# Ledger of designs, part 134: miniprotein binders against a2bj90

Target 1, 235 residues: a2bj90
Amino acid sequence: MSRSARRKTSALNTVLRVVEVFASIQGEGPFTGTYSVFVRLAGCNLRCPFCDTRYAWSLEAGKPLGVEELVEEIARYEPSLVVITGGEPLLQRHPLNSLVEGLESLGLRVQLETNGILPAPARDEQLWRVYHVVSPKDVPVRVPGAKLHPSWVDYARATGRAWFKFLVANEQHVREVAEYVAKLGIPRSRVYIMPLTPEKLDMKELLELHSRIASLAVKWRLNFSPRLHLLVQLP
Short names: E, the ipSAE of ESMFold2; O, the ipSAE of OpenDDE; V2, 0.75 times the mean of E and O plus 0.25 times the DockQ between their complexes.

## First folded at step 15 (miniprotein)

Design NA1 (at its last look DockQ between E and O 0.85; V2 from the best seeds 0.77)
Fold by OpenDDE base, look of step 15:
Structure NA1 (fold): chain B 235 residues (1-235), chain A 105 residues (1-105)
Amino acid sequence: as target 1 above (235 residues)
Amino acid sequence: SPEELLKELERVIEEIDETLEKVWELVAKALEAERRGNLKEAERYLREALELMRKAAELARRALELAKKIGHEELAEKIKELLREIREYIELIERLIEIIRKARK
C-alpha cells in the first residue's frame, strides 16, 4: 500500500459522521438512570415508522468529526457512561472501533445501541469489550429487511455484555417476544420490553401505557425498560 | 383471479424482504473488507448491494401494480412507503460507495 493509501485509510478509520453530542440521562434498558453522553451517529439501514430520530437516517445529516476530537469532547462532560447511538452506529464500524479504543483508554464505560441487523463484534474488535443493547426490528413489529443477525446471540452468551430490547404495544406483542427469545435461546434475564410510543401521546397516556407494559413484563417474567427521558422530559 | 394476484403479491413482498436481507449481508461484508483495509473489495460488495437494492425497487413497483389491480388501497400505500424507503437505501449505499471511493483515491 502506498503512503497515500495509508493516510486515506487512516481518515476512514478516524472520522465519524456525527449528528449530535449531548449529555442526558440514559432513559432505556439496563443502564436506565445513568448520567450519559450520547453520541448520535448518522446513517441508518432501516426506516422504522416509529423512529423518533428520523433526522439521523441520512449519512449527510452528520458532520465529519475526528475520533480524537470527539473523545476530548465526550471527556469534558465527565460521563458515567458513553452511549453510542444514531441511526445505526455499526454502519460506521471501523472508525467506531477507534472511538471505543480512545474512550476506554480514558476509563470510560461505553454502551452501544444497535438494531442488530449487522453482525456482532468480533473478538479482535474494540467493540467486543463494550456493552450492547440490541433492539431487533423483526419482532414483534416487523420492519422490512430487518433480521436479527445470529451472531448477537452468540456474542451475548460469550460475553454477557448484550441485552435485547423489544418494542411492545400489547400482550400479544409480549407473547411474540417471549416465543422469539425462547426459540433463539436468549435468556429472559437479558430481555427487556419497552413501550412502543406512538407520536403525540400526552403525559397521562404515556404513564398509562408504561403501567400496562410494566404489568405485562411482571406477568411474563421479563425486564421492563421505561422511556424515562420522555417521562422526565429530557433529551 | 384476485386470489392469484394476492398470492403473487405476497410472494413478491417476501422476495423484497429476502433481497433486503441479502443487501445487509453484503454491507456487512463490505464493512469487514474495509476493516481489513481492502477498500477495493469493500467497494465491490457495496456495488453488488446497490444492484440488489435496485432489484428490490423493481419488485416494489411490481408489488404496487399488483396491489392496485386487486384494489387494495391500504396495501398500495404501504408499498408506496416501502418504495420510498428502498430509494433512500439506494442513496445510503451510493453514499457509502462514494466515501470508500474517495478514500481509495
Scores: ipSAE 0.684, ipTM 0.860, lowest interface PAE 0.7, mean pLDDT 92
Fold by ESMFold2, look of step 15:
Structure NA1 (fold): chain B 235 residues (1-235), chain A 105 residues (1-105)
Amino acid sequence: as target 1 above (235 residues)
Amino acid sequence: SPEELLKELERVIEEIDETLEKVWELVAKALEAERRGNLKEAERYLREALELMRKAAELARRALELAKKIGHEELAEKIKELLREIREYIELIERLIEIIRKARK
């Protein structure tokens, strides 16, 4: 690469479109309960009917922010986990790798949330070393254009740093998820089922749904994920 | 016939879905090219993705016309929403192209 092209690539590596940064508790998946800083990146390549964060769909929703400044802001929270989410964070893959490098240099543990349409990290990416929670949108209800990239299964098996999380409302959904993960060769130990939460549930309904889905997780020998932040009313 | 129209509608919907999958494959190639520092190649992939997304919009408009001719109200509403979503994806890809263009300067 020419000297000019290298400098432009470096500048791209240093800016992310960020919707919000905030501290809370990781409420879902294998790190449930961990004091976390959430970094919500702008832009999404899906329009899921179940999406909680529609306000992050457009890249215009994000403010450009320097990676070094962002690392400093995150570090001030003294998090136990940095959760990178969005939209779809992998749309900003290049500068995201720079953010991960900065966070890693401070010894901060990172988890990425992705819909898995874009490929898993390559071995030479900083993202290779972080944890990933992958939420495929091809099952139980398919979103148009959603197709889990096959590299995620290979990545999970090679590294042990990826888990797969599925929203389910009933046993038929769980059956479809079980068939899907078996077909793709995803180990049960890497699979979470999580309650598909209709909007505007009261606390009793929310607990009943959690209990029902947790019972199904036991029956089907899958991991259960709560939506803990909803139960304890945190962002 | 209504059954002929429904079969055509089903074929168009399948083609939309396949086209969207191809768009995201091209975006993935663009992001990899960007990571490798090949910004010209990244922009080329994004422009191909944009062309395919515009094709998806055309297919969605055709699917909507077919759904209306059949009188399938619920499906017509779902296709209208899909068309709005495709327009938002066009905006997304246009913004990604702009980002790469600025980095190329």
Scores: ipSAE 0.814, ipTM 0.912, lowest interface PAE 0.8, mean pLDDT 90
ESMFold2 (binder alone), look of step 15: mean pLDDT 89; pTM 0.891

Design NA10 (at its last look DockQ between E and O 0.80; V2 from the best seeds 0.00; counts 0 for: pae O 1.53 > 1.5)
Fold by OpenDDE base, look of step 15:
Structure NA10 (fold): chain B 235 residues (1-235), chain A 105 residues (1-105)
Amino acid sequence: as target 1 above (235 residues)
Amino acid sequence: SPEELLKELERVIEEIDETLEKVWELVAKALEAERRGNLKEAERYQREALELMRKAAELARRALELAKKIGHEELAEKIKELLREIREYIELIERLIEIIRKQRK
């Protein structure tokens, strides 16, 4: 049996640690408003103090699911987009490539959410073909051990399938983002700023924060990402 | 002097950050080895990552001791939090090694 045949049979039997699968609206980034199935993978290489999905940090928080079973589950929702998120999806990179292959075979569009610490997809990976929203955690709020892998800038230039989403709380943060993306040579058209939402904001405070950050986006000529799911009270 | 202790603390914190960066580089190499089907190499890189995370835990303990000696309570609490995070990373990498081992059997 060729290495290729063992890879195909092992690829179908690849297991992902999955926290949850649910349908909602993509609330963030370039695909905001899209009816999406979210696949939240378990395990994260960061412990961001502002993380809203802390329950996904442990690999043990996820159930083992086969790729085939997961593709079938996702397909039942008839999504306009499949969003792979979680802790850090790229910690499960190998089975994730198999998942993407399965989803693409059904004609489904896939978008990955990543913190950008791990390398961008290589050309021979199925992940090369999907959309990526990279959320660096080294700027403006530095999380320990967070550093954007340089290959994401190269991937963005080569494919046009990557965007960079930065969490910001004030104008100083927006300035730092602007300087950072300029230094890295990231086109401003690929940059989103998004409100850094503390825990326990009421709806009024949340709207005010969105308004302030959106105004800063216009002032600094950057794209704005809402947290739409929070505004419309969806998962 | 308190100033010398603060400089040492800053150096230790920087070393923790650098150590964590190296851990993620090793994890990245492990994932690439796994993608290539070299599970033995993947396990090796994850073990190296685990050793560095253990070193990061030792550094974080040292940083905590320094912060306490300086009397900087707020910083001591932040370092305690970092130490908790590092422990969780150790557990994460241990589980990744277990996953790789199960795939090799």
Scores: ipSAE 0.397, ipTM 0.722, lowest interface PAE 1.5, mean pLDDT 91
Fold by ESMFold2, look of step 15:
Structure NA10 (fold): chain B 235 residues (1-235), chain A 105 residues (1-105)
Amino acid sequence: as target 1 above (235 residues)
Amino acid sequence: SPEELLKELERVIEEIDETLEKVWELVAKALEAERRGNLKEAERYQREALELMRKAAELARRALELAKKIGHEELAEKIKELLREIREYIELIERLIEIIRKQRK
């Protein structure tokens, strides 16, 4: 099947609700520092009090965009990584799998960001082969309706393509995360703790918070995730 | 008694949370059905999710009334925010149903 034929058979009829597409640096998790194109999908199944992308919560915030058109737009950036984020991208599961197919056909590396409520990819999904950073919202502070789907732990163990990232503000939060991941059997090598940033921190406060959480990561033998884009003032 | 009202409120809040979890399970089933091309089944699961989310809204209204009876102002404010969020989830599921219906015809 040629690229032209594939475009006719797989992507022609699929549409994603897209809030924004932009180039920046991946500032969080295992791919921190990578030149990336971000694709923010509309719609979310949570209302996290610390969400910094509330404008993506409504499905109506997204514009309909054809998958092949989106693939072409992404490719023009020449990214080292394509980050699919949102809201909650897995709410648009079917057309998202089509997007992944198109991006992989161009050899582009893809990372998904998810709150983990919806199940991990099945073996027959295009999403099976992408990288996933899962941010559970049931610990340390539970968001109503949040429950990590158990398939994410199974998926991480089977594929090595998932990591788990937790927002923490203090050592009590870190202790709760450590207990949670131990009970679920998530290896600490797959766990990141990241600073829970209030909306209006100055740069000194932001750096101090990073230092405190990084020190806790060392103390508790967990990986540390910065919010690098905030530190360097990138979107 | 105030103690019995608080216990009932805590029970209702837990039921809301459990109900929300079940909604997202149904949405997950709908998304899987959609992925497999089973649009009739996808719509059925979403409509079931929608009805369950409406139950969550009713539970949230009950929780709000209990919080007011107790006089717990901060908790009542949090429950009012939860009710607003549940109404937004209802809108989300309604939109997902519309998308499925457009694909069917």
Scores: ipSAE 0.884, ipTM 0.942, lowest interface PAE 0.5, mean pLDDT 91
ESMFold2 (binder alone), look of step 15: mean pLDDT 88; pTM 0.880

Design NA11 (at its last look DockQ between E and O 0.70; V2 from the best seeds 0.70)
Fold by OpenDDE base, look of step 15:
Structure NA11 (fold): chain B 235 residues (1-235), chain A 105 residues (1-105)
Amino acid sequence: as target 1 above (235 residues)
Amino acid sequence: SPEELLKELERVIEEIDETLEKVWELVAKALEAERRGNLKEAERYQREALELMRKAAELARRALELAKKIGHEELAEKIKELLREIREYIELIERLIEIIRKWRK
């Protein structure tokens, strides 16, 4: 058996650390409103102070699930989209490629959520074929150690399967995003701004924040991402 | 002087950020080595990342001491939080090394 074949058979290449699997509506980015199964992977290379999924930061927060079993579980929901999220999914890149292969074999569409610190997919990866929403954490709110890997811009240009989603709280943040994407040569049509939601906003405050940021999106000619799941009280 | 201490603190914080960026670059190289099937190289990069993350912890401790000397309590608390995060990153990288070791057996 080739070294490659031994790797395919390694339980470690076919097992994901999964925090949760659930069906909901995609609340964010270009696929907002899509009936989706969410696969939240464990482990993150960041500790964003505004993270709403802090329970997924540790690899130990996830249970080991086989890729085949996970594909079967996802398929039972008959999703219009499979959203792979978590902490940082690309920390589990190898078994994640196997998962994508399994899902695509069933004709399921896949979208990855990533912080963009780790490199974009290479052409020989199954991940190359899926959609990506990249959420940089270096602009406008800088998380220590966060830097967008430049390969994501190249991937976006090459495939048209990447979007960039930025968390913003005010017009200064929107300006910084506009300058940043212009500098990187990211087309504005691929840029989303999304409300940075502090913890403990009530529904009124949440709506007001959405309204303010949406108005800024129009003013700055950027796409707006809601946090639709928060507005409709879904997971 | 308090001003000199503040400048030193700013430099130390910047060095922490740069160190963390280098850590993730090494983790990225490790993942690419894994993809290519060179688990020995992957483990090497993760070990280098671990060493840098330990350095980041030392820098964060120094930053905390400086912040305390300046009497900037709010900043000291933020640095304490960063130091906690760095410790969690150390644990994360150690786990990644363990995973790679299991793949090499």
Scores: ipSAE 0.546, ipTM 0.811, lowest interface PAE 0.9, mean pLDDT 91
Fold by ESMFold2, look of step 15:
Structure NA11 (fold): chain B 235 residues (1-235), chain A 105 residues (1-105)
Amino acid sequence: as target 1 above (235 residues)
Amino acid sequence: SPEELLKELERVIEEIDETLEKVWELVAKALEAERRGNLKEAERYQREALELMRKAAELARRALELAKKIGHEELAEKIKELLREIREYIELIERLIEIIRKWRK
């Protein structure tokens, strides 16, 4: 391939469909509390009834942004963490790898949020070095089409850079998550349970739910994830 | 019998679920081909995914007919929602194909 032909062929991998870019606090998972820039990518391969970001489901919800332009925009926020989320970011896998390369060249830490249906990163991908929070939709209630790709468990064990996060409302849900995790061989140290907040709750109800789920996490020897941004009323 | 209709409906719903899983496996192959610069293969996998997703839509219409025969209104409404979601997935895959074709040109 000539140099000109490679540039033409690479045009796809230099553009991402982006819904929004904003600064906030990472409110969930292992990096809870970190000053972050969120990059929400368009398109999703699931239609979860409990999704709180339905506006990102369609690929048409995203505007085309050049990867280099996006890297510069992100850098101006001076983030401690860059959180790539969506929809399902891995639908835009090739240009996403380009974005990760750009962010890593500036020394920025990156975390990806995924539903885990598409495979974990290969060793030759830029995404291999990124932190991942995987939210399977097989349990406690199966969403149609959801199936955690088995490579995520292998990836987590090989790299230590993946965690698994589950929305739960009660102890029966926690029991089902525990059975699922044990069956798949997911180490408990990599598992978070997080309160399922179905609709707007007042602050007292939100705190009570957090307390209940946190107590269950201790009882079942699992990690607890808050929804901190809801508690402190940030986006 | 009503029990036979319900069992058939359950089989069709399971087939829809398995079909959706297979679609996303094909999309994963397309994304890997794209990453490797093999855009012809990437488009081929996406078109296979699209054909299979159209099969899922046909299965969903069959499931809806069965739910109506049983008189299960709540399940029929859930299947209508699933059919709408499958149509959205068709649009997603069609858009992914368009992007690949534009890049090839």
Scores: ipSAE 0.859, ipTM 0.931, lowest interface PAE 0.6, mean pLDDT 90
ESMFold2 (binder alone), look of step 15: mean pLDDT 88; pTM 0.878

Design NA12 (at its last look DockQ between E and O 0.89; V2 from the best seeds 0.77)
Fold by ESMFold2, look of step 15:
Structure NA12 (fold): chain B 235 residues (1-235), chain A 105 residues (1-105)
Amino acid sequence: as target 1 above (235 residues)
Amino acid sequence: SPEELLKELERVIEEIDETLEKVWELVAKALEAERRGNLEEAERYQREALELMRKAAELARRALELAKKIGHEELAEKIKELLREIREYIELIERLIEIIRKARK
């Protein structure tokens, strides 16, 4: 690469549009209960009806932060897990790989949350070695434009570092998820079903929904994910 | 007939969905080009994605007109929402192009 092109790539490579950085508990999926620092990146390629982070949809919601500065900020929390989320973090793929490199150099454990529309990491990406929780939006209720990229299943098989998480409200949804994952060859051990929580449930309703979906997880031999942060009222 | 209009509406909605899928495929190609340092190629893919997203907006306006002709008010409201979402995606892609252009300078 020429010096001019390398400098332009480096500048693009060093800045992320960040909505927020905060400490909390990972409330969902295989790392539920882990003391985590969340890095919410701006921009999303979907407009899911039940999104609980609509404020991250626009790239303008994020402030430009240097990757090195961000690594230092994250490290000060002394996290057990760094959760990179958003919007859709893979829209900022190149600087995201730089962030991952910085975090890995400090020995920090990283998890990415993605809707899986953009492809899984290539073997030569820093993202190849992090953990991924993939939330497809093409089943049980299809969001327009959603389609799980097939590379995620291949990546999960090759690395063991991806899990698939689905929002469900009832047994028909669970049946549809089961059929979908069977068709794609995703092992049950990599699949989580999680309560689809409508806006502003009271605690009684939230607990009842958790109980119903957890019972369905047992019945269908799938993993259950809570929305633990909602139950304990953390961000 | 109302049946013919409904079939056309369903076909247009399916085409919107397929068009959106293709947009994100082009964005994926742009991101790969960025990763390889090929910013000219990255911008070209994003501009192609933008044109295709504008086509999705045109299809959504067509779908809205069909839904209104059928008198399907609930579906018309869902299509209005989809059109607003597509406009937000246009803004997203325009912003991504601007970022690439600034990096090229």
Scores: ipSAE 0.873, ipTM 0.936, lowest interface PAE 0.6, mean pLDDT 91
Fold by OpenDDE base, look of step 15:
Structure NA12 (fold): chain B 235 residues (1-235), chain A 105 residues (1-105)
Amino acid sequence: as target 1 above (235 residues)
Amino acid sequence: SPEELLKELERVIEEIDETLEKVWELVAKALEAERRGNLEEAERYQREALELMRKAAELARRALELAKKIGHEELAEKIKELLREIREYIELIERLIEIIRKARK
């Protein structure tokens, strides 16, 4: 490979398309309540009708940012956790591995949010070392083209660093999740159910929905994920 | 018969889903090729993914025609939405190809 090819491969590996960087509280999953810096990456391989971040669907919605600059920006917030989210972060897997390397070098914990369509990290990737919250979009609500890649189950079993978060609206959805995870051999301790929130719920309706889904979580012996940020009106 | 048209519609929808799954497999292979530093191979996989997405668009158009023929307006609207999504995926993959191409030059 010519020196020129190495320099240009370096650009792909060192530049992320970023929609936004902000500090907040992690509102969802196993790290709920954690002071976090969110890095929202641009581009998504889904068009979920219930997506609250539709502005991140296009790669063009993101600005190109260097990994080094982004690490420095994140570090200034002194986060307890760095949450990599977006559309689908794993569409930018290469520079994302470089980002993770930089963040880990500073001793920062990293958690990835993914829809699980793309393969889980390989052992030689920096992403192998971080936490993952996988949100399948094939169960119980079917999004076209969504299928959980089987490697996520293997990754979860091998590392203990993956959780699965499912959007649910009712008890039938919870049943479908329970059957799905049993079939895949995912331990219930790694499964979260989270309220599917339609657009335009008021706070009372939002609380009632949370209460109902939390009760179902107890009944079905699954973990409950709130949408804490919505409840406390944070980003 | 309306029942035969419905059965064909269901088959076409299933074929769209299978096609989309294959697209993401190709995108995954492209990402792996990028990881290995083979941008030519990465671009090839993305182009193959693009062709499959174009096929998915054709299938979605066929599904829409079938739904209209059956008179299933609600399903026709859902298929129109899916067709919009497929077009957006085409644009996504085209942009990924452009990014790779810029890195190769």
Scores: ipSAE 0.598, ipTM 0.824, lowest interface PAE 0.8, mean pLDDT 92
ESMFold2 (binder alone), look of step 15: mean pLDDT 89; pTM 0.888

Design NA13 (at its last look DockQ between E and O 0.66; V2 from the best seeds 0.75)
Fold by ESMFold2, look of step 15:
Structure NA13 (fold): chain B 235 residues (1-235), chain A 105 residues (1-105)
Amino acid sequence: as target 1 above (235 residues)
Amino acid sequence: SPEELLKELERVMEEIDETLEKVWELVAKALEAERRGNLKEAERYQREALELMRKAAELARRALELAKKIGHEELAEKIKELLREIREYIELIERLIEIIRKARK
C-alpha cells in the first residue's frame, strides 16, 4: 500500500489530541510579531515548575481531531505562520507528521515548539522541513528527566532550521547558558535568551525585566527574545 | 546515621533522574518504531518504558521515606510532588500503549 493510502486508512496517523486552536501573535523567538495560528497538542513528558500551560499536560486534556479537518480549520484563519506547541508535540509524532504534510501542501509556514528531549526530525520526516524552536530544560534550572537530545544540534547545523531558547532571570543564568551552548557546539546566532517571568508583574516590572535581559543579551552576544504577547496583552 | 541517610537520599535522587532520562529514550524508540509501522516493536518499547517509570515511582517512595527520616520537610514536599508527577507520566505511557493497541486491531 502506498504511503498516502496507508495514512488515509490509519487512525494512528490521522488523529491528533488537541487542546486548543487559536489565532494570535507569535510573541517569542525568531518569528516574533508574526500573525499566527497556534495548535496546542495534549500531553507532556515534563512538569516544569514555571509552565504557564499546565492545562495541556495530560493527554486526556486534548480532544481527538482528524488531521484533514484540522488542516482545513487552520487554513480558514489565513495564518502567516502555524505554531505547533503543547505540552510536548513530539509525543504525537506520527499524526504530527501528517498534519505538517497537509499544512505544507497549502504552502503554510510551520514552526514547532519543543523541549528537545525527543529526537530531531529524520530526513524522511515531514517535520524535517519545519522550523523548530527548542527550549531545553536542563539549564539554567534542571527539570528532572530533562536532557536535550544531541540530534538537535546536528539538525540545526545541517538545516539551519532550529534555534535554542532559554528562560533566564539574571547574569548567572546567562553565564550557565553560554557555557552549556559552548560545550554542545551551538553557535551564538542560534541562541535566544528570554525573560523568566515567575509571578505576575505589572507593566513597569515587566519592562524593567525585558530591559535587563536584553542588556545581558547584548553583553553576551546572544539573541534576545521578548515575551511580546505579555507586553501587548494577547494570549 | 543522618549523614549516611543523606548520602543514600542523594544516590536515590540521582537514580530517579537517570531512570526518567532512560524512560524518555525508550519512548523515543517507540515513536520511531511507530513511524516506521513497527507497531509490535513500538508497544514493546512503551511497555519497557512503563516498567522503568514504575521503578522511578518506587525510587521516589524510597526517597520520600529517607527525607522523612532525616526530617528534611522541604525536600520531602518536593519529593511528594515528584511522585505525583511520575504517576502522571505512568498514565501518559499507559495511554500511549492504548493508542498503539487500538491501531494494531
Scores: ipSAE 0.881, ipTM 0.940, lowest interface PAE 0.5, mean pLDDT 91
Fold by OpenDDE base, look of step 15:
Structure NA13 (fold): chain B 235 residues (1-235), chain A 105 residues (1-105)
Amino acid sequence: as target 1 above (235 residues)
Amino acid sequence: SPEELLKELERVMEEIDETLEKVWELVAKALEAERRGNLKEAERYQREALELMRKAAELARRALELAKKIGHEELAEKIKELLREIREYIELIERLIEIIRKARK
């Protein structure tokens, strides 16, 4: 490979398209309540009708940022966790590995949010070392083209660093999740159910929905994920 | 018959889903090629993905025509939404190709 090709491959590996960087509390999944810096990456391979971050769907919604600059920006917040989210972060897998390397070099913990359509990290990727919350979009609400890549089950089993978070609206959805995870061999201890929140719920309706889904989580012996940020009115 | 049209519609919808799954497999292969530093191969996979997304758009148009023939207005609107999504996916893949092409130059 020519020196020129190495330099140009370096740009692809060192630049992320970023929609926003902000500090908040992780509202969802196993790290709920953690003071976190969120890095929302641009571009998504889905168009979920219930998506609350539709502005991140286009790659053009993100600005190109260097990995080094982004690491420095994140570090200034002194986060307890760095949450990589967006549309689908794994569309930018290569520079994302570079970002993870930089963050880990500072001793920062990293958690990825993904829809699980793209393959899980390989052992030689920096992403192998971080935590993953996988949110399948094929069960119980089917999004066209969504299929959980089987490698996520293998990754979860091999590393213990993956959890699966499912959006549910009712008991039938919870049943479908329970059957799905049993079929795939995903341990129930790694499964979260989370309220599917329609647009325009008031706070009373939101609390009632949380209560119902939490009760179903107990009944079905699954973990419950709140949408804590919505409950406490944080980003 | 309306029943035959419905069966054909279901088949076309399934073919769209299968086509979209193949697109994401190709995108995954492109990302792996990028990881290996083979940007030429990455661009090839993304272009193949783009062609499949164009096929998915044609299938979605056919599904829409079938839904209209059956008189299923609600389903026709859902298919219109899907067709919009497919167009946005085309744009996504075109942008990914552009990013790779810029990195190759």
Scores: ipSAE 0.678, ipTM 0.857, lowest interface PAE 0.7, mean pLDDT 92
ESMFold2 (binder alone), look of step 15: mean pLDDT 89; pTM 0.891

